VH-VL binders against Nonsense-mediated mRNA decay protein 2 (upf2). Designs and how they scored, part 7

Target 1, 242 residues: Nonsense-mediated mRNA decay protein 2 (upf2), of Schizosaccharomyces pombe (o13824r41to282)
Amino acid sequence: LKKNTAFMKRCKSSLTSENYDSFIKEIKTLSLKKFIPEITAAIVEGMMKCKATKDILSSVKIVWALNLRFSTAFTGPMLANLYCALYPNPGYSLCHESYFELKQNENEVSEKDRSSHLLKVRPLLRFLIEFWLNGVVGTPEDFVSYLPSTDSNDKKFRKPWFEEQNLKKPLVVLLFNDLMDTRFGFLLLPVLTSLVRTFSCELFTTEDFEDKETLELVNRLNPVVWRTYLRKSLNSYVDKLE

## First folded at step 1 (VH-VL)

Design t01 (framework fv_tocilizumab)
Fold by ESMFold2-Fast, scan of step 1:
Structure t01 (fold): chain C 242 residues (1-242), chain A 118 residues (1-118), chain B 107 residues (1-107)
Amino acid sequence: as target 1 above (242 residues)
Amino acid sequence: QVQLQESGPGLVRPSQTLSLTCTVSGYSISSDYYWSWVRQPPGRGLEWIGYIYYSGSTTYNPSLKSRVTMLRDTSKNQFSLRLSSVTAADTAVYYCARDLYEGAFDIWGQGSLVTVSS
Amino acid sequence: DIQMTQSPSSLSASVGDRVTITCRASQDISSYLNWYQQKPGKAPKLLIYAASSLQSGVPSRFSGSGSGTDFTFTISSLQPEDIATYYCQQSYSTPYTFGQGTKVEIK
């Protein structure tokens, strides 16, 4: 137990590239099987604290190692926990004011609450895209069975990503539809700008890849039809912004 | 394009120290990955020698009985292998390799034959 | 140390044949198994990692399966350029260990 408890604490607080080697050794040697549900929650908490690219990329490898050892027992539940952290009110988009909990008698989200939530959302969005690029997740169908039950007739509890028509779409298409939703203003512009800058080729570029292997991978993960769709959505977003 | 290239003496006398250097181009060894040495005696299979993590931590094959040292030179983008007290059993082609994640070697040098002979 | 045993040690097959190689670990290694191709005078080339993941640039006729202690590597339609020695390797625990190799040649 002692080492297992310490491992879970490190998942919450110490997901850094410097600790990668020790994490991998512990994943291979510790008896973690009984603690997988706790580890799936702990690692998502740790993800919220990752900001540097090298720490995010090493954490993706740690998740991959947990996936190799524990397979569906870890990965599905972890993705469900990540989704719930990203969408605490799943019936509302990331851009909607109702996404945030309001205190009694408040009619607006405070700047402090909004900026605090944005700081947590930024790394989770990056992790989700990295997991998608590395094959950890492809579509909402991959983890829908691990989501907690909700009343499907209550608008607040509806899960748009997991409706029949969306289950087999590339996860990033659904994600960017939310990020580019302008019905409520341009609330996530800084996040969108950062992600577009980082992933422009995988998400928006058609037939402009020098590396044949990269083109093959991108075509399988995000076919030209979806890259074209996203490019048009981005152009529309920019036009509305101007 | 990441490339690895081994260099060092091809002949070593028994009881001396075998020293090899791996020069990496197209990627910084201080950025990520494990960097390994693997050897193959003529006509035989592959034996993992050890790795150095980009942070400098090392792990060596216990069968080599502490004869192994691996070092990084981040200014030259190189990592090296030193194997002390060599015998004829250490005659092998020595490869340096990049490790994608703890033991999956995706990029290899072309190999350097080291013969231990008087 | 984890011991890796391959079978067969060598095989002869015709172009277009399905070739199957097996690898057994002395203990449970989950999915921490890699497959390499080595042609005479060349360095090994990674084909499969994580038991079943195809390395970038590797033809789809190569595949891997299995978990725990028993693993299989398959070439669905043998090509002349596939003549080589194939090695399995566990990455579960250090020291990393390789199987003895399977030599694939044309009948």
Scores: ipSAE 0.000, ipTM 0.468, lowest interface PAE 14.1, mean pLDDT 81

Design t02 (framework fv_tocilizumab)
Fold by ESMFold2-Fast, scan of step 1:
Structure t02 (fold): chain C 242 residues (1-242), chain A 119 residues (1-119), chain B 107 residues (1-107)
Amino acid sequence: as target 1 above (242 residues)
Amino acid sequence: QVQLQESGPGLVRPSQTLSLTCTVSGYSISSGYYWSWVRQPPGRGLEWIGYIYHSGDTTYNPSLKSRVTMLRDTSKNQFSLRLSSVTAADTAVYYCARGEDYLWYFDLWGQGSLVTVSS
Amino acid sequence: DIQMTQSPSSLSASVGDRVTITCRASQDISNYLNWYQQKPGKAPKLLIYDASNLETGVPSRFSGSGSGTDFTFTISSLQPEDIATYYCQQYDNLPYTFGQGTKVEIK
C-alpha cells in the first residue's frame, strides 16, 4: 500500500513531533508486520537525525507504541540495529583512539570526521538511555540473538557485553563503562554533560520525589542499584578528566 | 536522471564464468536501494537472480546460489554479476535493475545485455 | 518457491476493448504483487505496484485488483501502444518470482 511506504519513509526522514499523531494512528491501523525489518532500520536512521528534545521525546513514544504492538518482533531487531549504528567497530570502546584509526584506515582523523561521528553518536546514546529508562531495553540478553553473525576472526572485535556473564547486566552500565576511556573523552564530554543535565532526576533519583506515581515508575524501570553504579561511574569519569 | 547500463562480453563458452557490470549514473549505489540482476532467456519469462543491498549484503535466488556472486565497486559506482560454470541454459538477456527499499518493485532498469553461451 | 500462474498466455483484442489478465499465487501473498509491461526489445516497465497502486506517469486505463492468491490486471480501453507482454511479480517471499507472461496483440 502507498500508506505503508509513506510510513516507512517518514520513519527514516521525518521522525518528528509534527508527525507524532500520524505515526500513532498508522501504527494502530496499518498492516506493518511484514515490514518490521525495514521499519527497524528506518527508525534507527531517523534517530540519528533527531536534534531537538521535542523530536527525541516524540520518537521515544513512537518506539514505545511499536513495542506495545509488536513486542520483541520489533524491539529486538531495532535494538540490534541501534547497537550496530553506535558500535560500527564493536570490539573497540566508543571513545578509544583505535576506534577512529581502524574506521578511517589512516593515521590521522580529521576534525570534520570527529564532528560528524559525534553528531550521530549523541542522539543514539540519548535514545538508548531513554529506552532503558522506559523499560524498552534492560540487558544485552534482550537483543543478542538479533545481531548479525560473524566468523571466528571477526569475533575478536565483538563487545564482551554478549558473553554469558554480561547478558543480564544493565545495558546502560556496560555502555558507561566504555565511555570512561578518557583518551577521546573530550569528544564525548558535551554528550555526557547534556545527558546528566537532561536526565538528572531519572539517573540520580532517590526517594525524594513527592509524586508517588513517578517515583514508583522510576524505581521499577531504573533500580536504585543501577543508579548508584551509574553515578559512581560518572564521578570516576569526571575525576579522571581532572 | 538516474540511469543503469549493462556491459560485458556477449559470448561466453560453456563451463566458463559469465561476468557483467552495471554502471549507475545519477545516484550513489551505497546510498540506498537493492541493486539487482534479472535475466530473460529468449522467448521466455523473467527470472530474478539476486541483489546487493546498498550496505553490501547480498541475497541470491536459491536455484542459482552456488554459481552466483555479486560485487560492488563504490569508487566506479558499479555493481557486477558473476555466474560460474555456464551452460546453454544460461543464454539470456541480462538486466540490471533498481529495487525500491520499502515497496519491493523494480522501478528502474538497464536496457539489457544479451549473453549467448556457445562454443 | 511461490509459483505465479498467469492466464491467458496470449490474447488478441481490438482497440477500445477491455482486456483482463489474471495471476494466481500458489500461496497467500497478501497484496505483495507488481505488474510490469514489456514491449518487444525493451526492458520491463513498472505499471502497478502493491496489487492496485498505479505508478507515476502510467495512464489511468491500467488498473490492478485482488489480494491473497487471486489478482487481476485490467486495461479498460486497449490502445495500439499497449501491445506488449505483461508480467506479474510477487515479493511476499524470497526468491522473488514472476508469472510466465501474457502476450497482448491487436486484431
Scores: ipSAE 0.000, ipTM 0.390, lowest interface PAE 19.4, mean pLDDT 76

Design t03 (framework fv_tocilizumab)
Fold by ESMFold2-Fast, scan of step 1:
Structure t03 (fold): chain C 242 residues (1-242), chain A 119 residues (1-119), chain B 107 residues (1-107)
Amino acid sequence: as target 1 above (242 residues)
Amino acid sequence: QVQLQESGPGLVRPSQTLSLTCTVSGGSISSGDYWSWVRQPPGRGLEWIGYIYYSGSTTYNPSLKSRVTMLRDTSKNQFSLRLSSVTAADTAVYYCARDYYEGLYFDYWGQGSLVTVSS
Amino acid sequence: DIQMTQSPSSLSASVGDRVTITCRASQSISTYLNWYQQKPGKAPKLLIYAASSLQSGVPSRFSGSGSGTDFTFTISSLQPEDIATYYCQQSYDTPLTFGQGTKVEIK
C-alpha cells in the first residue's frame, strides 16, 4: 500500500525521462489493480506538468506499459479523465459534461483564466496525438462508457464527440475541430506548429498536398488554415492505417 | 518466446497427492509476473486453482485451498502444484499458465497434462 | 465468488455470419473481463482482454465490448477455423472465474 501511494505521488509530480526505468520496474512489481482510478487521475495530472519532449515521450511509454498490462481497465478511464481535463472553463469541474453548451457562453470565462488553462491543455493535446499515433486511442468509442453519467434531466444536452455519427471518427480530428473553433484558436497556433513539425513524417508524408508551396506558407498562417491542413492530413493518415 | 510445459504422473490413486511441475522457457519466473494452474475435467469448463507470484506469495481458489500447495524453484525456472487427498472428481486436464500482472489475463498456456484419478 | 453466465451454450452458423456471445457477471467487474478460444484437444488461447482489447496476433474479426455486468463477444465474419468453444473469464477478484463456455459450430 505505502509503495502504491509513493507510486501515485510520482505519477503526479515526476513523469520525467530520468524516472522512466523506475516507473517501468514499479509497474511490473507493484500490486496496482485496485488503485487504477487513482492512478488514472494522477497520470493525467502529471501529464499537465510535462514540459520537455524527452519527458513527454518517456511518459507516453509509461502509459503504453500500463495499457499493455491493464488495457481498457486503465486506458478507458485515463482517456475519460484526459477528456474532462481538456474542458476550458476553470470555474466548473473539469468533468463538466456541458462543454458543448458552455461554448455558446464562453464570454463568461475571463481571458486570464483562458490563458492559464491553455498552459495545461497544450501538453494534453500533445499526449493525445502521441496516444493516437501509438494506437492507445482511436475513436470516442474507446472510452465513452467511462465518462461520468449525466442526470436524466440532461437528455437534451449533447456531447458532439459521442453522437453516433462521430463515435468511430478519429478522436484527434474531433478534438481539434472543437478546440480550434473557439476563441482560443489563435493561442493554439504554437501547439499546431509544434505538432506539424514533430509529426510531419507520420502525418504529412502520406498527404499529397495539391500545392506544396503552401506547406511553407501554412507554418505562418492563421489557425483556420491550420485546421483545414491538419484535418486533411489526419484523414489521409487514418486512411493509410486502415 | 515464452513457453510452458507441464510434467508429472498421468495416473494418481485416490487419497494420494497429485504433483505436477511447470517448466518455463524463454522467460524467467522471477520477472514479476504471476503463474497459475487451471484445470478442466473431461467435457466440462475451466476452473482456476491458484497463482504464485515470483516472491513465493500464493493465492488459492477457496474451494481447493485446504488441499492445494504451489511452490516455485527459481534455480530450475519451474513452479509446481500439489493437490492432496485426490478423488475421482479431480480427474482433469491440468494447465499451467502465465497470469499476466496480478491476474489480469492468461497470455501463455502449457499444452495441458491429463491426470486420471483411479484405482 | 463472482459467477459468470454465458449465452448461448451452443450455436451453429454459416461461414461469413456475424456471431455474438454474451457474458454476465453476478456483480460489477468494471472491464476486468477476458475472452478465450479453445479448440478440441488444445489449450485455451487469449483473444480479448480487459473487455475490448485485441491480443497481439489475433484477427480483427474478433471483438469485445461491455463494462460492469454485461459483456459481448463478436466474430464479424465466421471462418471455418473459428470452430471452437469460447469462454469468458473475470479477473476483477479471486477466485478467478470462467463462464461455462459457448460451443460454436459451422452448419
Scores: ipSAE 0.000, ipTM 0.407, lowest interface PAE 17.8, mean pLDDT 74

Design t04 (framework fv_tocilizumab)
Fold by ESMFold2-Fast, scan of step 1:
Structure t04 (fold): chain C 242 residues (1-242), chain A 121 residues (1-121), chain B 107 residues (1-107)
Amino acid sequence: as target 1 above (242 residues)
Amino acid sequence: QVQLQESGPGLVRPSQTLSLTCTVSGYSISSGYDWSWVRQPPGRGLEWIGYISYSGSTTYNPSLKSRVTMLRDTSKNQFSLRLSSVTAADTAVYYCAREGYDILTGYFDYWGQGSLVTVSS
Amino acid sequence: DIQMTQSPSSLSASVGDRVTITCRASQDISNYLNWYQQKPGKAPKLLIYAASTLQSGVPSRFSGSGSGTDFTFTISSLQPEDIATYYCQQYESYPLTFGQGTKVEIK
């Protein structure tokens, strides 16, 4: 009990690369099955606190280990919790001022609120992209059943988490479609720039690589059809920015 | 644990190509991070040259882009810098460094010891 | 390109003194700022990233603060081994750019 409580506390506060080896040992040796719901909440809370690249990548590997050990009991609920941290309600757009609804008493979002939003969404988007590239998640269908129920009183006006046609689309495609939605301006340009830089080869490169090993790796991670789609979407976004 | 070491000629003639190699130990360059070159002219500050990612994509400083090429050799766990058409202004200590490669990218947590390259006839 | 300006260019202080260095960005960089220490003849060493987060193994006397365009680096009690040149660096956008450096010396 004491060990399991300490494990959950470290999931919340100490998801660091320095603790990676102890986390992996504990996942293998501790009796955690009864505490999966609490661990799921704790690890998402810990992921939201990750700032350094080394800690984010360490956390991705820790989640992968939990996925291997606990599979359906952990992974779907974890993805749902992480998605809800990024999208508090159905129908929210990361680029729209309605995301700041809690504080929107005036016509404009403050610079402090924008900076806070950028700091929050960057790590969460990085985690979801890393999980998609590593096969932890493919499409919204993998976790939609674990998302909170929407208001059932008026089904005609209830917004679903995902439109039916989007349930089978790659999650990363949906995330970038929202990130590149210019109907609301260019609020998330710094986040988009960072993600394009980080994942340019895996997500946005359509050119042939002279190194065949690199081409094979990239094709394994993300087929050319989605890289072509994302590249065209990015080009459209850049054209509107200019 | 993770170590980076520069190697290459310390003297390059004007108009020729500067070539340096960085050998990495303790971490596979194809497993993560971006791998960068940063230079420092004698008595001056630091200038970022560019990076090659763990997946092979490159980004170069626009001020140097027309002259810079970066390559990697995953079998030797090395990445290299080529800077063409050098002048005396390219005389500097050249560092290789490991760069964070996520949303919070752009910090350098491990550096080589630096290699002085003098451009002179 | 984002221009980074440090102040002062150099300073002299006594062991045990509180040392403060400032860094100004030519445009908003949120908290995407790092601080490095460079001793003569050595490579730079990362001390602080994300404006205020201390790198693993770095002594607690080093701290950073600020956001937007104005940033501060502080050594709460200067030690002899802290004598070095300190650089700020932004990572809001490429190309990555450094301040010109601040040389810290003993009085």
Scores: ipSAE 0.000, ipTM 0.396, lowest interface PAE 17.9, mean pLDDT 81

Design t05 (framework fv_tocilizumab)
Fold by ESMFold2-Fast, scan of step 1:
Structure t05 (fold): chain C 242 residues (1-242), chain A 120 residues (1-120), chain B 107 residues (1-107)
Amino acid sequence: as target 1 above (242 residues)
Amino acid sequence: QVQLQESGPGLVRPSQTLSLTCTVSGYSITSGYYWSWVRQPPGRGLEWIGYIYHSGSTTYNPSLKSRVTMLRDTSKNQFSLRLSSVTAADTAVYYCARVDYEWLGAFDIWGQGSLVTVSS
Amino acid sequence: DIQMTQSPSSLSASVGDRVTITCRASQSISEYLNWYQQKPGKAPKLLIYYASSLQSGVPSRFSGSGSGTDFTFTISSLQPEDIATYYCQQSYSIPWTFGQGTKVEIK
């Protein structure tokens, strides 16, 4: 029992590349099934504290190990918790004014508060992209069943990703569309540019050749840079199919 | 209880595409694990070809990447290998296998293997 | 690519003997090394993963040790059914690579 409590505390506070081997041994040996709900919450909290790329990549592998052992029992609730952290006002787009729980008086949310919040979501955005690239998540359908049930009151503020037309769309497309369609999306453009540049091959080789939504996303980011990367990736893909 | 079984043509002509299917029983391929292909030329060692994640995402051995495609058929609980532009060097026993963790790369369940001969 | 070299290429031992096989990586792979047994005409079978962890259902006479570049696989008391070729495999870096194999025979 004490070892299970220590494991959960480490998930919350010590998701670092240096602890990777210890986490993997513990995932193999400890009786964690009863504690999955607590582990899903602890892991998401730990993700918010990851700053270095090496720690983020290590944490992605730890999540994947938990996914392989416990499957949807872990991954579904974990992704639901991550989504709720990313969208604290789940009825609205990521960077919309209402995202910050602004009811009707704009004076309730300062520019400084909005900017600081956007900076804090960057690690969570990176985790979603990494989880998508590693196959931990593909579409909203993978975790919609783990979100709180919507009743007649909740229909007014239904989650944007979980409308029927979006359930089968790639998470990365939904994420970037939200970012690009808001006044705050352009504040994250340099981060998105760096992420797509780093992962251009993986982003396009894990998508279908005829994915029009990916083409639309690339066209919105930067016509000069992204059209070149898209052409390069598509030409590589076509050459491989020949 | 989980079993993997390879199927497909045992003879392929040079320059054609080698196609093999792995049927999985006792576990849904969309529920977890990485699903992989490994080959062994007669009298030689093992060579990893690639894997497909339970989500459908793929990773291939760079030496074979330009010729390899892996697909899944979730309705039949199958995953497949296509290797284009084959030569005599591609003659081997082809195994499908399950990988417990990507970072461990441990092949814990294997099919029986299917010999594919590339000849004219 | 990471190259894996096994030694010896083959060995002959008597029933009850301690058998040791070594595997060397061309660069450090931490503990990301697995060991397999392959009997003639059969698929490989996982015996050891993560350098020293015994796969479920595998007899305790099989063990593994090592880290970095040097790894050892041991059969503490060789049995007739252990006649096979043994392979090491690294999972540290893509592409995953196997050693050339060690053939174990009974005298």
Scores: ipSAE 0.000, ipTM 0.402, lowest interface PAE 18.1, mean pLDDT 75

Design t06 (framework fv_tocilizumab)
Fold by ESMFold2-Fast, scan of step 1:
Structure t06 (fold): chain C 242 residues (1-242), chain A 121 residues (1-121), chain B 107 residues (1-107)
Amino acid sequence: as target 1 above (242 residues)
Amino acid sequence: QVQLQESGPGLVRPSQTLSLTCTVSGDSISSGYYWSWVRQPPGRGLEWIGYIYYSGYTTYNPSLKSRVTMLRDTSKNQFSLRLSSVTAADTAVYYCARDSYEYLWGYMDVWGQGSLVTVSS
Amino acid sequence: DIQMTQSPSSLSASVGDRVTITCRASQGISNYLNWYQQKPGKAPKLLIYDASSLQSGVPSRFSGSGSGTDFTFTISSLQPEDIATYYCQQYNDYPLTFGQGTKVEIK
């Protein structure tokens, strides 16, 4: 029992590549089944603290191991927790200043607030894209049933990703639609720039690759129809930026 | 353990093309890293030249873009830099580096030892 | 391009001293800043990434802080082997840009 408590503490504070082997061993050997709800919350807290590339990659593999062992009991709830961490005010886009409404009392976003927001949002966005690329999540339908609801008639927590028309769309398409929402300015431009740069071939390249094997892999991960859509969306965003 | 090693001529004539190769050992260049070139003129600071991803995708410093080409050779586990129309201002130590940038957190964690290229007649 | 300005350009300190170097970005870069150490005749070595994260194998006397436009690099107790030039580098946008460097010498 002490080992289970220690495991959850490490999920919150020590999602590092240094601890990877220890995590994998513990996932295989510890009796974690009844603590899955606590583990899903702990992992998301740890994800918010991941800064280094190697730690993020290590954490993706740890989540994959938990997915393999505990399947839908872990994955759906974890994704719901991740979504709620990314969208504390789910009625507003990530680019809208009302994202800060609770803390800012309607004040304009300062440079410090923008920096703080980018620091929090960047790892969570990266994890969602990595999970999508690795098949941990495909569409909003995969975890909509696990979202918390304080009011049975309140649909604010489900829009727009979870409207019927969007439930079967690739999660990454909905995510970038929100990131590229220019109605409220360009608050997340540095994050968008980094994500476009990092995932350019998987998400935004419509040109044929020289290597046929690479082209086949990319087509399996993200078909050309969605890469074309995302490229057009990016071009529109750049045009508005002027 | 990953190691990078630059190779190429130490002397290039003005107006010619500077060509350098970086040989990677201990890892595949087809792994999910970006591979960068950075230069340092004698007694001065560091300047980023550009990077190449395993797919062949490249990004170059706009100040050098018209003169720079980067290529990869996956069979030899190498990537290369070509800088055309060189002048004395291109005299520098040239470093190749592994860039962890592909996964949002851009830092160069493994560097070659550097190769001094002098541009003179 | 994002311009990175370091202060001071050089400093001399005694073994055991606390050394502080400042780096300022011409626009907001969140925490997207790295610090490198370059000893004479050697390649740069990554010490700090993401403004405040210590690279594996780097001594704990090195630390970084800051966000937005103002960043600080600190050596809590200067050692003889720390004689080097230190560079900040932003990765918020391309092209990647470095500060001009700060040369650290022992008195």
Scores: ipSAE 0.000, ipTM 0.404, lowest interface PAE 17.5, mean pLDDT 79

Design t07 (framework fv_tocilizumab)
Fold by ESMFold2-Fast, scan of step 1:
Structure t07 (fold): chain C 242 residues (1-242), chain A 118 residues (1-118), chain B 107 residues (1-107)
Amino acid sequence: as target 1 above (242 residues)
Amino acid sequence: QVQLQESGPGLVRPSQTLSLTCTVSGYSISSEYYWSWVRQPPGRGLEWIGYIYHSGSTTYNPSLKSRVTMLRDTSKNQFSLRLSSVTAADTAVYYCARHEYFDAFDIWGQGSLVTVSS
Amino acid sequence: DIQMTQSPSSLSASVGDRVTITCRASQDIRSYLNWYQQKPGKAPKLLIYAASNLQSGVPSRFSGSGSGTDFTFTISSLQPEDIATYYCQQADSFPYTFGQGTKVEIK
């Protein structure tokens, strides 16, 4: 119906906190079942355009609404699409040179290419972390089956999306390991700084929380073993900055 | 942290307009959430009246729509209910409440009893 | 309007008993069902949202299940402080509607 087409267009262009009420009511009332693949693609495109925190948080809740209505049919494919937007090549770091177009004989990533990469990576990382904090995704196992095949005639030339041992690790641990990978310098420092400022307690605090309810929730989502690991990784990264 | 408190006259005459205000503390009504009114006649169940969204848009229960108006005062962090042409059937405890996704009412005021009587 | 019917209307059980309340919607409401506890003279308190999710700060003895038209609310081990009226509420369609309530008393 015409309203379904309008809904998909709004997912691409108008995924804002001001439209939250409209989106939630439409998700409850419109016959969207046949359009799930198109909605999945449209909403990921819309997410890439979100800049303000309020727009990101409302979009997380819109995804939650779609998850409740369509369950596995929407959420797995959506997470896979989002992850592919963040990692277009399996097994490569967010800082890898393959994400940048270098002119012949250039030894350094241009400032324009770096800025463009940061603009793409920042909202996608924020969304994955918010989805993880809100229980939409826990581990790579939740969406790995929906990722495109990495198979080639020679498996030696292509890395898997995830090593087997990483499939059951919290997604956030894997994202921050990659974000703090210094083999390629400090290209994502502005993104790391923003995320550390926003999520310091949930991701890096090793001390007990005074509120037992908060402690219980944080321990469930990101156990102290991983918070300790991430804190040590962050300290190492900061030490290398001089 | 977030608290809601109803205020307004406890007695209103038949045919007059019932007016109640909900004062919100610890959270801005302009930030997010839906802000609702729910009533409960003595010894009976709960009836949703309507909501006002943080943007100012309103949705009312069709059974009451012709008599209901909700307003927002962002400077005082308050939202109000006006119910016109009241009768004895409008006698109830009136609650203000907050909800968002899932339309679950997670925070409630303590309730204000309004009696419609001559 | 979607009609919500609870059963039973009232029940009496002993401390430690498993208490089950059901809620039926007149049409498919998917998982948009919430459960509330109301003690005499108090505002309702949210216990369960979206059919099966425990509200923050609510004891784990409370649980919910179901989808579509049939929903169940369970107290795994009834405590004295659980004496209250319990309401289901559908959030699928306007207007939001509540069940008539189930009064839970201790024997």
Scores: ipSAE 0.000, ipTM 0.447, lowest interface PAE 16.3, mean pLDDT 82

